VH-VL binders against ABC transporter G family member 3 (ABCG3). Designs and how they scored, part 13

Target 1, 243 residues: ABC transporter G family member 3 (ABCG3), of Arabidopsis thaliana (Mouse-ear cress) (q9zuu9r114to356)
Amino acid sequence: IAWKDLTVTMKGKRKYSDKVVKSSNGYAFPGTMTVIMGPAKSGKSTLLRALAGRLPPSAKMYGEVFVNGSKSHMPYGSYGFVERETQLIGSLTVREFLYYSALLQLPGFLFQKRSVVEDAIQAMSLSDYANKLIGGHCYMKGLRSGERRRVSIARELVMRPHILFIDEPLYHLDSVSALLMMVTLKKLASMGCTLVFTIYQSSTEVFGLFDRICLLSNGNTLFFGETLACLQHFSNAGFPCPI

## First folded at step 21 (VH-VL; from f1 with heavy chain S103T S109T)

Design o3
Fold by OpenDDE, last read:
Structure o3 (fold): chain C 243 residues (1-243), chain A 127 residues (1-127), chain B 113 residues (1-113)
Amino acid sequence: as target 1 above (243 residues)
Amino acid sequence: EVQLQQSGPGLVKPSQTLSLTCAISGDSVSSNSAAWNWIRQSPSRGLEWLGSTYYRSDWYNDYAVSVKGRITINPDTSKNQFSLQLNSVTPEDTAVFYCARETYTDFWTDTYSFDYWGQGTLVTVSS
Amino acid sequence: DIVMTQSPDSLAVSLGERATINCKSSQSVLYSSNNKNYLAWYQQKPGQPPNLLIYWASTRESGVPDRFSGSGSGTDFTLTISSLQAEDVAVYYCQQYYSDPFTFGPGTKVEIK
């Protein structure tokens, strides 16, 4: 996936006057992890949505998004999108929840659907939780935030998307859960899934797992490139890397 | 090389139970990448899938509606085989029965149907 | 259930000539997400089990001669034998694995003219 001169404006009272993303450029190679990093209201989520073709009706996008070298919209099922906050069915086990998703959306016989579900569970490091109730507000025996987030990702992964967009996978996760998430996603990427996700900030350890980084601030792209080059870029300018 | 070897009687009386066994070599009945199926073939009904047994963190059985309630497919891990039992048979159940493997090779590529078959067993239901 | 049909019921072709078998599914077996057709072709010789020839509508199974090819998408599919050989005399079946239960076509008997 690649994007060129991508600008996103939001509709104000009368016209589209507020630019949330300003002329952003970047790309993500297959089987790699690309992170869009920035503070709150930097436009990172908007950029992610723009790439995924999931902008709200109140938004207008300028520029171009390319998939596999062609200017095309990604068809349903070819990509996954995981929201920052997702609703899970607390009364179901992880396996049941994913299985129902498979039943509704996947072709093949039950054997195939079950196989996909099991692989998704394993891919998201949820094997130990496969038979656990997801839980929620009304269910006290629920999964922790990190596990719940991985379940949300697993739900999209059941569709076997080539590209997976994840908005804030580390949201409200502690350092241990965050690292586990990133290691899990790194493994997923190594299996051929292209990952593009947003984060506010990361530890040095997590930062090292990214292949490429897009730094946003107030809608402006401060940097895009390889993760290691980011550190050098700011160092050369006499500033620390804003990670 | 995967091989499926069938065994069992070729003659069954009406109302009795048809029993067949399929021995697996070159693969495991509990493989996470395979499902083990029974399929029958007759001039009247053509090729008909009957059911499957497979292991995915647990044992599962899927049966065709046409034989559901009469059919049982059981794996035997100790002998690396799986069996077919069809109860209350009638002459309409006369057919050549095949065991077959369905493969799940990769998460991203999905299945490609039945790649290995047993030699087939003609089972005649007759008094 | 997805119903599979084939045409013709039987086909007589001279040695070295092209044989064409058609298969139709009552519903599309094309999955839009991966753009794959969940369709297989089998060859069955007398006294033998079906042998997998083609899967995903157009991919040859290992060991299958190049003269066998599959084409089509959605609901209409074709198996082609570019140059019929004596050993190709058999009944050919299409099969869908898009939706449970698995269903087979009635078969097409290919003979030498």
Scores: ipSAE 0.844, ipTM 0.927, lowest interface PAE 0.5, mean pLDDT 93
Fold by OpenDDE, last read:
Structure o3 (fold): chain C 243 residues (1-243), chain A 127 residues (1-127), chain B 113 residues (1-113)
Amino acid sequence: as target 1 above (243 residues)
Amino acid sequence: EVQLQQSGPGLVKPSQTLSLTCAISGDSVSSNSAAWNWIRQSPSRGLEWLGSTYYRSDWYNDYAVSVKGRITINPDTSKNQFSLQLNSVTPEDTAVFYCARETYTDFWTDTYSFDYWGQGTLVTVSS
Amino acid sequence: DIVMTQSPDSLAVSLGERATINCKSSQSVLYSSNNKNYLAWYQQKPGQPPNLLIYWASTRESGVPDRFSGSGSGTDFTLTISSLQAEDVAVYYCQQYYSDPFTFGPGTKVEIK
């Protein structure tokens, strides 16, 4: 996926400007992790939605988004999008929850669907939780935030998307859970899934797992490129890397 | 190479139970990448899928509605085979029965349908 | 259930000539997400089980001669034998695996004229 001179305007979202994303450029290679990083209201979620073709009707997008070198519309199921806040069915086990999703959305016989579900569970490091009830927001009796988030990702992964967009996968996760999430996603990427996700900030350890970074601030792209080049970029400018 | 070898009687009386076995070589009945199916063929009904057994973190059986309630497919891991039992047979159940493998290659690809078949067993239901 | 139909019921073709078999599904077996048709073709010779020839509507199974080809999408599919050989005399079946249960076409008997 690639985007060129991408500008997104949304009426009423900002006091001084309707431009939420301003002339952003970037790309994500297959099987890699590209992070859109920025503070609150930086436009990172909007950029992510723009790339996924999920902007609200009130938004207007300028520029171009390319998938596999073309402007073709991504069919349903070819990409996944995981919202920051997702609704899970607490009364179901992880396996049941994913299985129902597979039943509703996937072709093939039951064996095929079950196979996909099991692989998704494994891919998201949920094997130990496959038979656990998802539960509600009562973490004492249900899954923790990290597991819940991985379940949400697994739900989209059941569709076997080539590109997976995730809005703030590390939201409200502790350091350990965050690292586990990123390691899990890194492995997923290594299996050929292209990952594009947003984060507010990251530890140095997590940061090192990214292939590319798009750093946003107030809608402006401060940096885009190889993650390892980010530090050098800011160093050259006399600033620390704002990770 | 994967091979399926069928065995069982070719004659069953009405109301009795049809029993067949399919021995697997070159693959495992508990393979995570395979489902083991029974299919029958008759002039009246053509090729008809009957059911499957497979292992994916647990054992599962899927049965066709047409034979549900009468059919049982059981894996035997010790012998690396799976069986078919069809109860209360009638002459309408007369057919050539095949065991067949359904393949699940990986997460990103789907089944190739039935790539390996047994030799077939004609089972005649007659008094 | 998805109902599969085939045409013609039987086909007599001279050696070396093209044989064309059609298959139709009562509903689309095309999955929009991966653009794959969940359609297979089988060859069955007398006294033998069906032998998988084509899957995903157009992909030849390993060992299948190049003269066999599958085409079509959605609900209409075609198996083509570009140059009929003596060993190609058989009944050919289409099968969908898009949704449970698996269903087969009634078959098309191919004979030498």
Scores: ipSAE 0.843, ipTM 0.927, lowest interface PAE 0.5, mean pLDDT 93
Fold by ESMFold2, last read:
Structure o3 (fold): chain C 243 residues (1-243), chain A 127 residues (1-127), chain B 113 residues (1-113)
Amino acid sequence: as target 1 above (243 residues)
Amino acid sequence: EVQLQQSGPGLVKPSQTLSLTCAISGDSVSSNSAAWNWIRQSPSRGLEWLGSTYYRSDWYNDYAVSVKGRITINPDTSKNQFSLQLNSVTPEDTAVFYCARETYTDFWTDTYSFDYWGQGTLVTVSS
Amino acid sequence: DIVMTQSPDSLAVSLGERATINCKSSQSVLYSSNNKNYLAWYQQKPGQPPNLLIYWASTRESGVPDRFSGSGSGTDFTLTISSLQAEDVAVYYCQQYYSDPFTFGPGTKVEIK
């Protein structure tokens, strides 16, 4: 995926349309993790949705988005998008939830659907939780936030998207759960899935796992490039990353 | 390389149980890359998929709704084979029965066929 | 259940001439997300199990001669044998693998005229 001079405006209450994303450029290579990082209201979720073709009707996109060199977007359903908050069915086990999702949405052989689900469970580090009830809502005991987040991602993964967009995979996770999530996503990328996701902040341990970084502030892209180049860039400007 | 060898009686009386066995060579019935299917063929109904057994973290069965409640497909890991049992048969169940392998290659590759078939067994349901 | 129909029931064609078999499904077998038609063609000779010829509606299985070709999309599909050979005398089935239960057409018998 690549984007050039991508600008997104929202219908605002001001004289001019408010630009939420301002002339952003970037790309994501197959099988890599590309992160869109920035503070709240930096435009990171809007950029993510623009790349995925998921902008609300009130938003207008300018510029170009290319997939494998083509300006046209692939059909709906060929790309996965994981919302920040996802509704899960707490009365099902992890395996049941994923399998029924596959049955409902995919054509093809049942053994293939079962096998894809089992591979997704393994890829998302959910093997120990596969036969546990998801739980949640009300008083029911269930999975913790980290496992629930990984189940949400696994549901989209079952659709076998080549590009997976994830809004804040680390939201409300503790340091240990966040690290497990990022290690898990790194493994997923190595499987051949292209990942693009947003992050508000990261620890130094998590930061080292990203392949490419798009830093946003007030809709402006402050940096785009490889993780090592990002460290060098800010170190040269007098803002070195600690350890 | 992979061969499926069928065995079982060719004649079954109405109301009894049809029982067939498919022996596997060149692969394992417990392979996580394969599912083991039964398909029948009759002049009146043509080719009809009946069901499968396979192992992915646990044993699973999938059965066609047309025979669900009458059909059982069981693996036998010690003999490397799988069986078909069809209860309460009628003359409409007369058919050539085939066992067949279905393969899962990897996460990104779609399955499109049964790649290996047994030789077929004609089972006649008659008094 | 997706019902598969074929026409004609039987077909007699002179050696070296074109044979055309039609298949229709009661529902579309095209999956928009990957733009693939979940439709296969099988050849069956007496005393043998079905043998796969074509999958994804138009892709030949390895070892299948170039004279076999598949076309069509959605609900209407065609198997064409461009130059019939003596060894092509068989019954031909279309099969959908879009949704369970997988279903086959009733078959088309191809003979030499």
Scores: ipSAE 0.690, ipTM 0.873, lowest interface PAE 1.1, mean pLDDT 83

Design o3
Fold by ESMFold2, last read:
Structure o3 (fold): chain C 243 residues (1-243), chain A 127 residues (1-127), chain B 113 residues (1-113)
Amino acid sequence: as target 1 above (243 residues)
Amino acid sequence: EVQLQQSGPGLVKPSQTLSLTCAISGDSVSSNSAAWNWIRQSPSRGLEWLGSTYYRSDWYNDYAVSVKGRITINPDTSKNQFSLQLNSVTPEDTAVFYCARETYTDFWTDTYSFDYWGQGTLVTVSS
Amino acid sequence: DIVMTQSPDSLAVSLGERATINCKSSQSVLYSSNNKNYLAWYQQKPGQPPNLLIYWASTRESGVPDRFSGSGSGTDFTLTISSLQAEDVAVYYCQQYYSDPFTFGPGTKVEIK
């Protein structure tokens, strides 16, 4: 995926539309983790949705988005988008939820569907939880937020997206769970899935796991490049990296 | 090279149990990359998938609705075989029965066929 | 269940001539997300199990001669043998693998005229 001169406007005043993303450029290579980082209201969710072709009707996009060299405003083919908050079916086990999702959504051989589900469970570090109830239905205590987040991602993963967009994968996770999530996403990328996700804040431990960073502030791209180049860029300019 | 060798009786009386075995060479019945299927063929019904057994973190069976409740497919890891048992047979169950392998290569590769088949066993249900 | 039908039931063709077999599904077997038609063609010679010829509606399996070709999309599919040879005398089946249970067409017998 690549984007060039990408601008997104939203209707914010009666007379003028506010620019939420301002002339952003970037790319994500297959099998890598690309992070859109920035504070609240930096435009990171809007950029993520623009790349995925999931902008709301009130938004207008200018510029170009390319998927595998093809110009597209609406990505064609299979991609996954994991919303910041996702509803799960608490009366099912993790394995059941993923398998029934695959049965309802995918064509093909049953053994392949089962195998994809089992590979997704392994990839998302859910093996110890696979036969546990998801919970949160009928007053049942269930999985913790980190495990629920991984199930949400696994549900999209069983659809076999080559590009997976994740809005705030670390949302409401403690530091240990957040590190596990990032290590898990790194392993997922090595499996051949291209990841593009947003992060509000990053610890130094998590920062080292990113392949490429798109740093936003007030709709402006302050930096785009490899993780090491990000540190060198701000160090060379005499300012600390804002991550 | 994977080979599937079928065995079992060719004549079964009505109301009895049809029982066939498929021996596997060149692969394992417990392979994470394979599912082991039974398919039958008759002039009246043509080719009809019956069910499968396979191992993915646990043993699973999938059975066709048309025979569900009468069919059992079991792996035998010690003999590297899998079996078909079809209970309460009628003359309508007369067919050539095949075992077949289905392969899962990796997460991104779609399965599109049964790649290895047994030689076929004609089972006639008649008094 | 997705019902598969084939026409004709039987076809007699002179050696070296073109044979055309049609297959129709009761529902689309095209998955729009990957643009693949989940349809296969099998050849079965007497005394043998079915042998895969074509998958994804138009892709030849390795070792299958170039004279075999598949076409069509959605619900209507065609197998073409461009120059019939003596060894092509067989019954040909279409099969959908889009949804369970996977189903086969009733078959088309191809004979030399």
Scores: ipSAE 0.666, ipTM 0.860, lowest interface PAE 1.1, mean pLDDT 82
Fold by ESMFold2, look of step 21:
Structure o3 (fold): chain C 243 residues (1-243), chain A 127 residues (1-127), chain B 113 residues (1-113)
Amino acid sequence: as target 1 above (243 residues)
Amino acid sequence: EVQLQQSGPGLVKPSQTLSLTCAISGDSVSSNSAAWNWIRQSPSRGLEWLGSTYYRSDWYNDYAVSVKGRITINPDTSKNQFSLQLNSVTPEDTAVFYCARETYTDFWTDTYSFDYWGQGTLVTVSS
Amino acid sequence: DIVMTQSPDSLAVSLGERATINCKSSQSVLYSSNNKNYLAWYQQKPGQPPNLLIYWASTRESGVPDRFSGSGSGTDFTLTISSLQAEDVAVYYCQQYYSDPFTFGPGTKVEIK
C-alpha cells in the first residue's frame, strides 16, 4: 500500500480544524508492520481510515492511495479493519466465535475454514484461551482486555486479509499486555500479513518492534521511514526522538 | 506416495448398517494437514459428498444434512485408517462409495479438490 | 443447497470436433473478495473415480491437455473440448465448492458419433 499527497478535510465550524491530515506521503511493504504515531488530535486515526477507505461521510480525501500500484479499491474481505473497541459475543468460546464467523462469511471447504481458524488462534497467541468463554454482559468471568483485543484482531484475521488496519491495538492495555500484543503483531506480520496501525505512545521496548514509522503532529508528517532511521535522524540532528 | 485402499462387504440387507474402511499409506489419518472424506455415487443421485473426519487441535466430523443422524465417520489412529458407518440402509443407499483426501496447504492457499481417492466399493442394499 | 444442472445429458461428437458442455448453479459461486469462481470440472471413465480437470472455473489441473478449457462466471459455466480424442469418451461433472453441501451436477456423457 502507498499514499501520495494525501489530505483529509473534515466538516467543521472553524477553518483550522478542517485539515486533519496535511499532504501525507508514505508506504507499507508487504509483510511489514508500519505504525502511525502521534498525540491526540494529530490525525493518526483519520489517516488510518483514509488508507482503508473507511472515512466517515463528513470527511473528504484528496490525493492518492495505491494498493499494489493500483488505485483500485480492495474487494470486501481482502483487507481487515479493527476498530478501537469491538463488540464480541460473550456466550461463545473464542474458538466458537471465530469458527461461526468463518462459516457465515467465507466460501470453501469446511476443513479449510476450521484450519484457518486454528491458525488464527495460534497466530494471535490465543491457544490457552481457545476453549474459554469470551464473557461480558451478564457473565461474571470472561477474558481480560488483552485477550479480548486479540480475539477482535483474530476475527478479522480469519477473513485472511492481506492488509490489516488496526486502530490503537494497545488501547486500554497495561504494559505487559501491550508488549505481548506488539510481539504477537510482529510475528503475524512476518507470516505474510501487512499491518498498518495507530499508536498514541510506546515504550522503548515496543518502539523497537516497529518496522516503519509515520510520525504525525497537527496533521503534519514529521518523519516517515524505518525505525532505526527515525532514531538516527533525530540523533544526527541533535534532538531526542519525539517518541 | 499417498494411497487409499478401501475394504468392506459389497452386500448389505435393508435396515442393517453399511460399514466400510479406508486404509491410508503415505500419510497419517491424524495429520493436521488433511481431512478424510467419504463420497458416494449412485445412478439416481449422482455424486454426493457424505462427510469427513479430521484433526485440528481436536477431532472433528462434518456430515452432509441428507445423511446426518444415520452416518458416523471414525478415525483409527492405530491402524491408520478411517471408517464409514451408515445406519438403517435402504435400497436407495446402493452406490459406489469412495474415500478421498482433502489437504490444507497453509493459511493463504485455498483448497479446491480432493487429491487422492480410493478405488471405490460397490455396496448393494437388497434382501 | 446450491443445485447444479448440466446440459446436454448426452453428447455425441465426431472425432476431432469440438464438444461443449454447460453447467448452471442455482446461486452464484463467485466470491467477489478474491474474484474466484468456486467451480470444478471432473472427468470419470468407467471403473475409475472422478479425475479433476478444471478448478476455479478455468484453471487446468497439472497434466490436463490444453484441449480442455473452462469458462464462465457466477452461475453459468462451460467446459469445452476443442478437438475430441478417443480417450475423452467419459462422463463429465461440474461441482461447486462455494458452500456446504458441496454439490455436483448430474453429469454429461460424451461419446464418439
Scores: ipSAE 0.663, ipTM 0.851, lowest interface PAE 1.2, mean pLDDT 83
Fold by OpenDDE, fold request of step 22:
Formats: sequence, structure tokens, C-alpha cells
Structure o3 (fold): chain C 243 residues (1-243), chain A 127 residues (1-127), chain B 113 residues (1-113)
Amino acid sequence: as target 1 above (243 residues)
Amino acid sequence: EVQLQQSGPGLVKPSQTLSLTCAISGDSVSSNSAAWNWIRQSPSRGLEWLGSTYYRSDWYNDYAVSVKGRITINPDTSKNQFSLQLNSVTPEDTAVFYCARETYTDFWTDTYSFDYWGQGTLVTVSS
Amino acid sequence: DIVMTQSPDSLAVSLGERATINCKSSQSVLYSSNNKNYLAWYQQKPGQPPNLLIYWASTRESGVPDRFSGSGSGTDFTLTISSLQAEDVAVYYCQQYYSDPFTFGPGTKVEIK
């Protein structure tokens, strides 16, 4: 996926400008992790949605998004999008929940569907939780926030998307859970899934796992490129890297 | 190389149980990438899928509605084989029975149907 | 259940000539997400089990001669033998694996004129 001169305007979201994303450029290679990083109101979520074709009707997008070198919309099922807040069915186990999703969305016989579910469970490091109830607000005993988030990602992964967009996978996660999430996603990327996700801030350790980074501030792209080049870029400019 | 070898009687009396075994070579009955199926063929009903057994973190069995309640497919990990039992047979159950492998290649490519078959066993239901 | 039909029931073709077999599914076996048709073709010779020829509607199984080809999408599919050989005398079946249960066509008998 690649985007060129991408500008997104949304009426009423900013006091001084309707432009949420301003002339952003970037790309994500297959099987890699690209992070869109920025503070609150930086436009990172908007950029992610723009790339995924999930902008609200009130938004206007300018520029171009390319998928596999063409200006085509990604067909249904070819990409996944995980919202920051997702609703899970607390009364189901992780396996049941994912299996239900597979039954509804996937072709093939039961063997295939079960196989996909098991692979998704494994891919998202949920093997130990496969038979556990998801739980939630109505259930006192349930998965922790990190596991819940991974379940949400697994649900989308069942569709076997080539590209997976994730809005703030580290939201409200502690440092340990955050690292586990990133390691898990890194492995997923190594399996051939292209990952694009947003992060507010990252530890140095987590930062090192990214292949590419898009730094946003107030809708402006401060940097786009390889993660290692980011530090050099800011160092050369005499500024600390805004990680 | 994967090979399926069938065994069992070719004659069964009405109301009795049809029993067949399929021995697997070159693969495992508990393979995470394979499902083991029984299919029968008759002039009247053509090729008909009957059921499958497979292991994916647990053992599962899927049966065709047409034979559900009468059919049992059991894996035997010790012998690396799986069996078919069809209870309360009638002359309508007369057919050539085949065991076959369904392959799950990987997470991204899906299964592509039955790639290996047993030699087939004619089972005649007659008094 | 998805019902599979084939035409013709039987086909006599001269050696070296083209044989065409049609298969139709009662429902589409095309998955929009991956753009794959969950359809297979089998060859069955007398006294032998079905032998997988084509899967995903158009992909040849390993070892299958180039003269065999599959085409079609959605509900209509075709198996083509570009140049019929003596060893190609058999019954050919289409099969869908898009939805459970697996279902097969009634078969088409191919003979030599």
C-alpha cells in the first residue's frame, strides 16, 4: 500500500483548520510493520482510516491511495480493520468467538474453518486462552485488556487479510502487555501480513520492532521512513526524536 | 508418499454394522494439516461424502446429515488409521466406499479438496 | 446443499480431438475475498478411485498432463481435454468444496469414437 499527497479534511473537528491530515506521503511493504505515531489530535487515526477506506462520510480525502500499484479499492476481505474499541461477546470462549466469526464469513468445510481459527489463535498468542471465557463488563471473570485486544485482532485475522489496519493496539496496555502485543504482531508480519497501526507513544524497545514509521504532528508528517533512519534524521537536525 | 489402504468385509447383512478401516502411510491421522474422510459411490446416489475425522487442538468429527446418527468415524493414533462404522445398514447403503485425505495447506491458501484416496471397498448389503 | 450438475452425460470423441465437459453449481462457489472458485475436477477409471485433476477451478494437480484444463467461475465451469488420448477414457466428476457438505456432480463418461 502507498499513499501520495494524502489530505483529509473534516468539518468541525479543529478550531483553526478543517485539515486533519496534510499532504501525507508513505508506503507499507508486504509483510512489514508500519506505524503511524503521533500525539493526540495529530491525525494518526484519520490517516489510518483514510488508508483503509474507512473515513466517515463527513470527511473529504484528497490525494491517492495505491494498493498493489493500482488505484483500486481493496475488496472486502482483503484487508482488516481493528477499531480502538471493539465489542466482544463475553459469554463465549476465545475459540468459540473466533469460530463463530469463521462460520459466518469463511467458505469451506468445518475442517478448514477450524484450522483457520486455530492458526489465528496461535498467531495472536492466545493458545493459553483459547478455552477461556472472554468476559467483559458483565462478567467479573474475563480476559485482561491485552488478551481482549489480541482477540479483537484475531477476529479480523480469521478473514486472512493481506493488510491489517489496527487503531492503537497498545491502548491502555502496560509495558509488558504492550511488548507482547508488538512481538506478536511482528511475528504476524513475518508470516506475510502487512500491518499498519497507530500508536501514541512507544518505548525504545517497542520502537525497535517497527520497520517503518510515520510521525505525525498536527496533521503534518514530520518523518516517514525506516525506523532506524528516524533517529538519525532528528539527530542530524539537532532535535530529539519525538518518540 | 501418502498412501491410503482400505480393509474390511465386502458383505454385510441388513440391520448390521458396516465396518471399514483406512490405514495411513506417509502422513499422520493426527496431522494438523489433514482431515480424513469417507466417501461412498453408488449408481443411484453417485459420489457422496459421508464424514470426516481430524485433529485441531482436539479431535473433531463431521458427518453428513444423510447418515448422521448411524455413522461413526474413529481415529486410531496407535495404528495411524481411521475407521468407518455405519449402523443399521440397508440395501440402499450398498456402494463402493473410499477413504480420502483433505489437505489444509496453510493459513493463507485454504484446502483444495481430496488429493489422496484409498483403493475403494465394495460393500454389498444383502441377506 | 449445493447441487452439482454436469453435461453431457456421455461424450464420444475421436482420438486427438477436443473434449469439453460442463459443470454447473446451484450456487456460486466463488469466494469474493480471495477470488477463488472452490471447485475440483476428478478423473475416475474403472476399478479405481477418483483422481484429482484440477482444483480451484483451473489449477492442475501435480502430474496432470497439460492437455487437461479447467475454466469458469461462479456457477459455470468447464473441463477441457485439448487432445483426447486413449488413457483419458474415464468418467469425470466436478466437486464443490465451498460449502458443507461436499457435493459431486453426476459424472460425464468420456469414450473414444
Scores: ipSAE 0.844, ipTM 0.928, lowest interface PAE 0.5, mean pLDDT 93

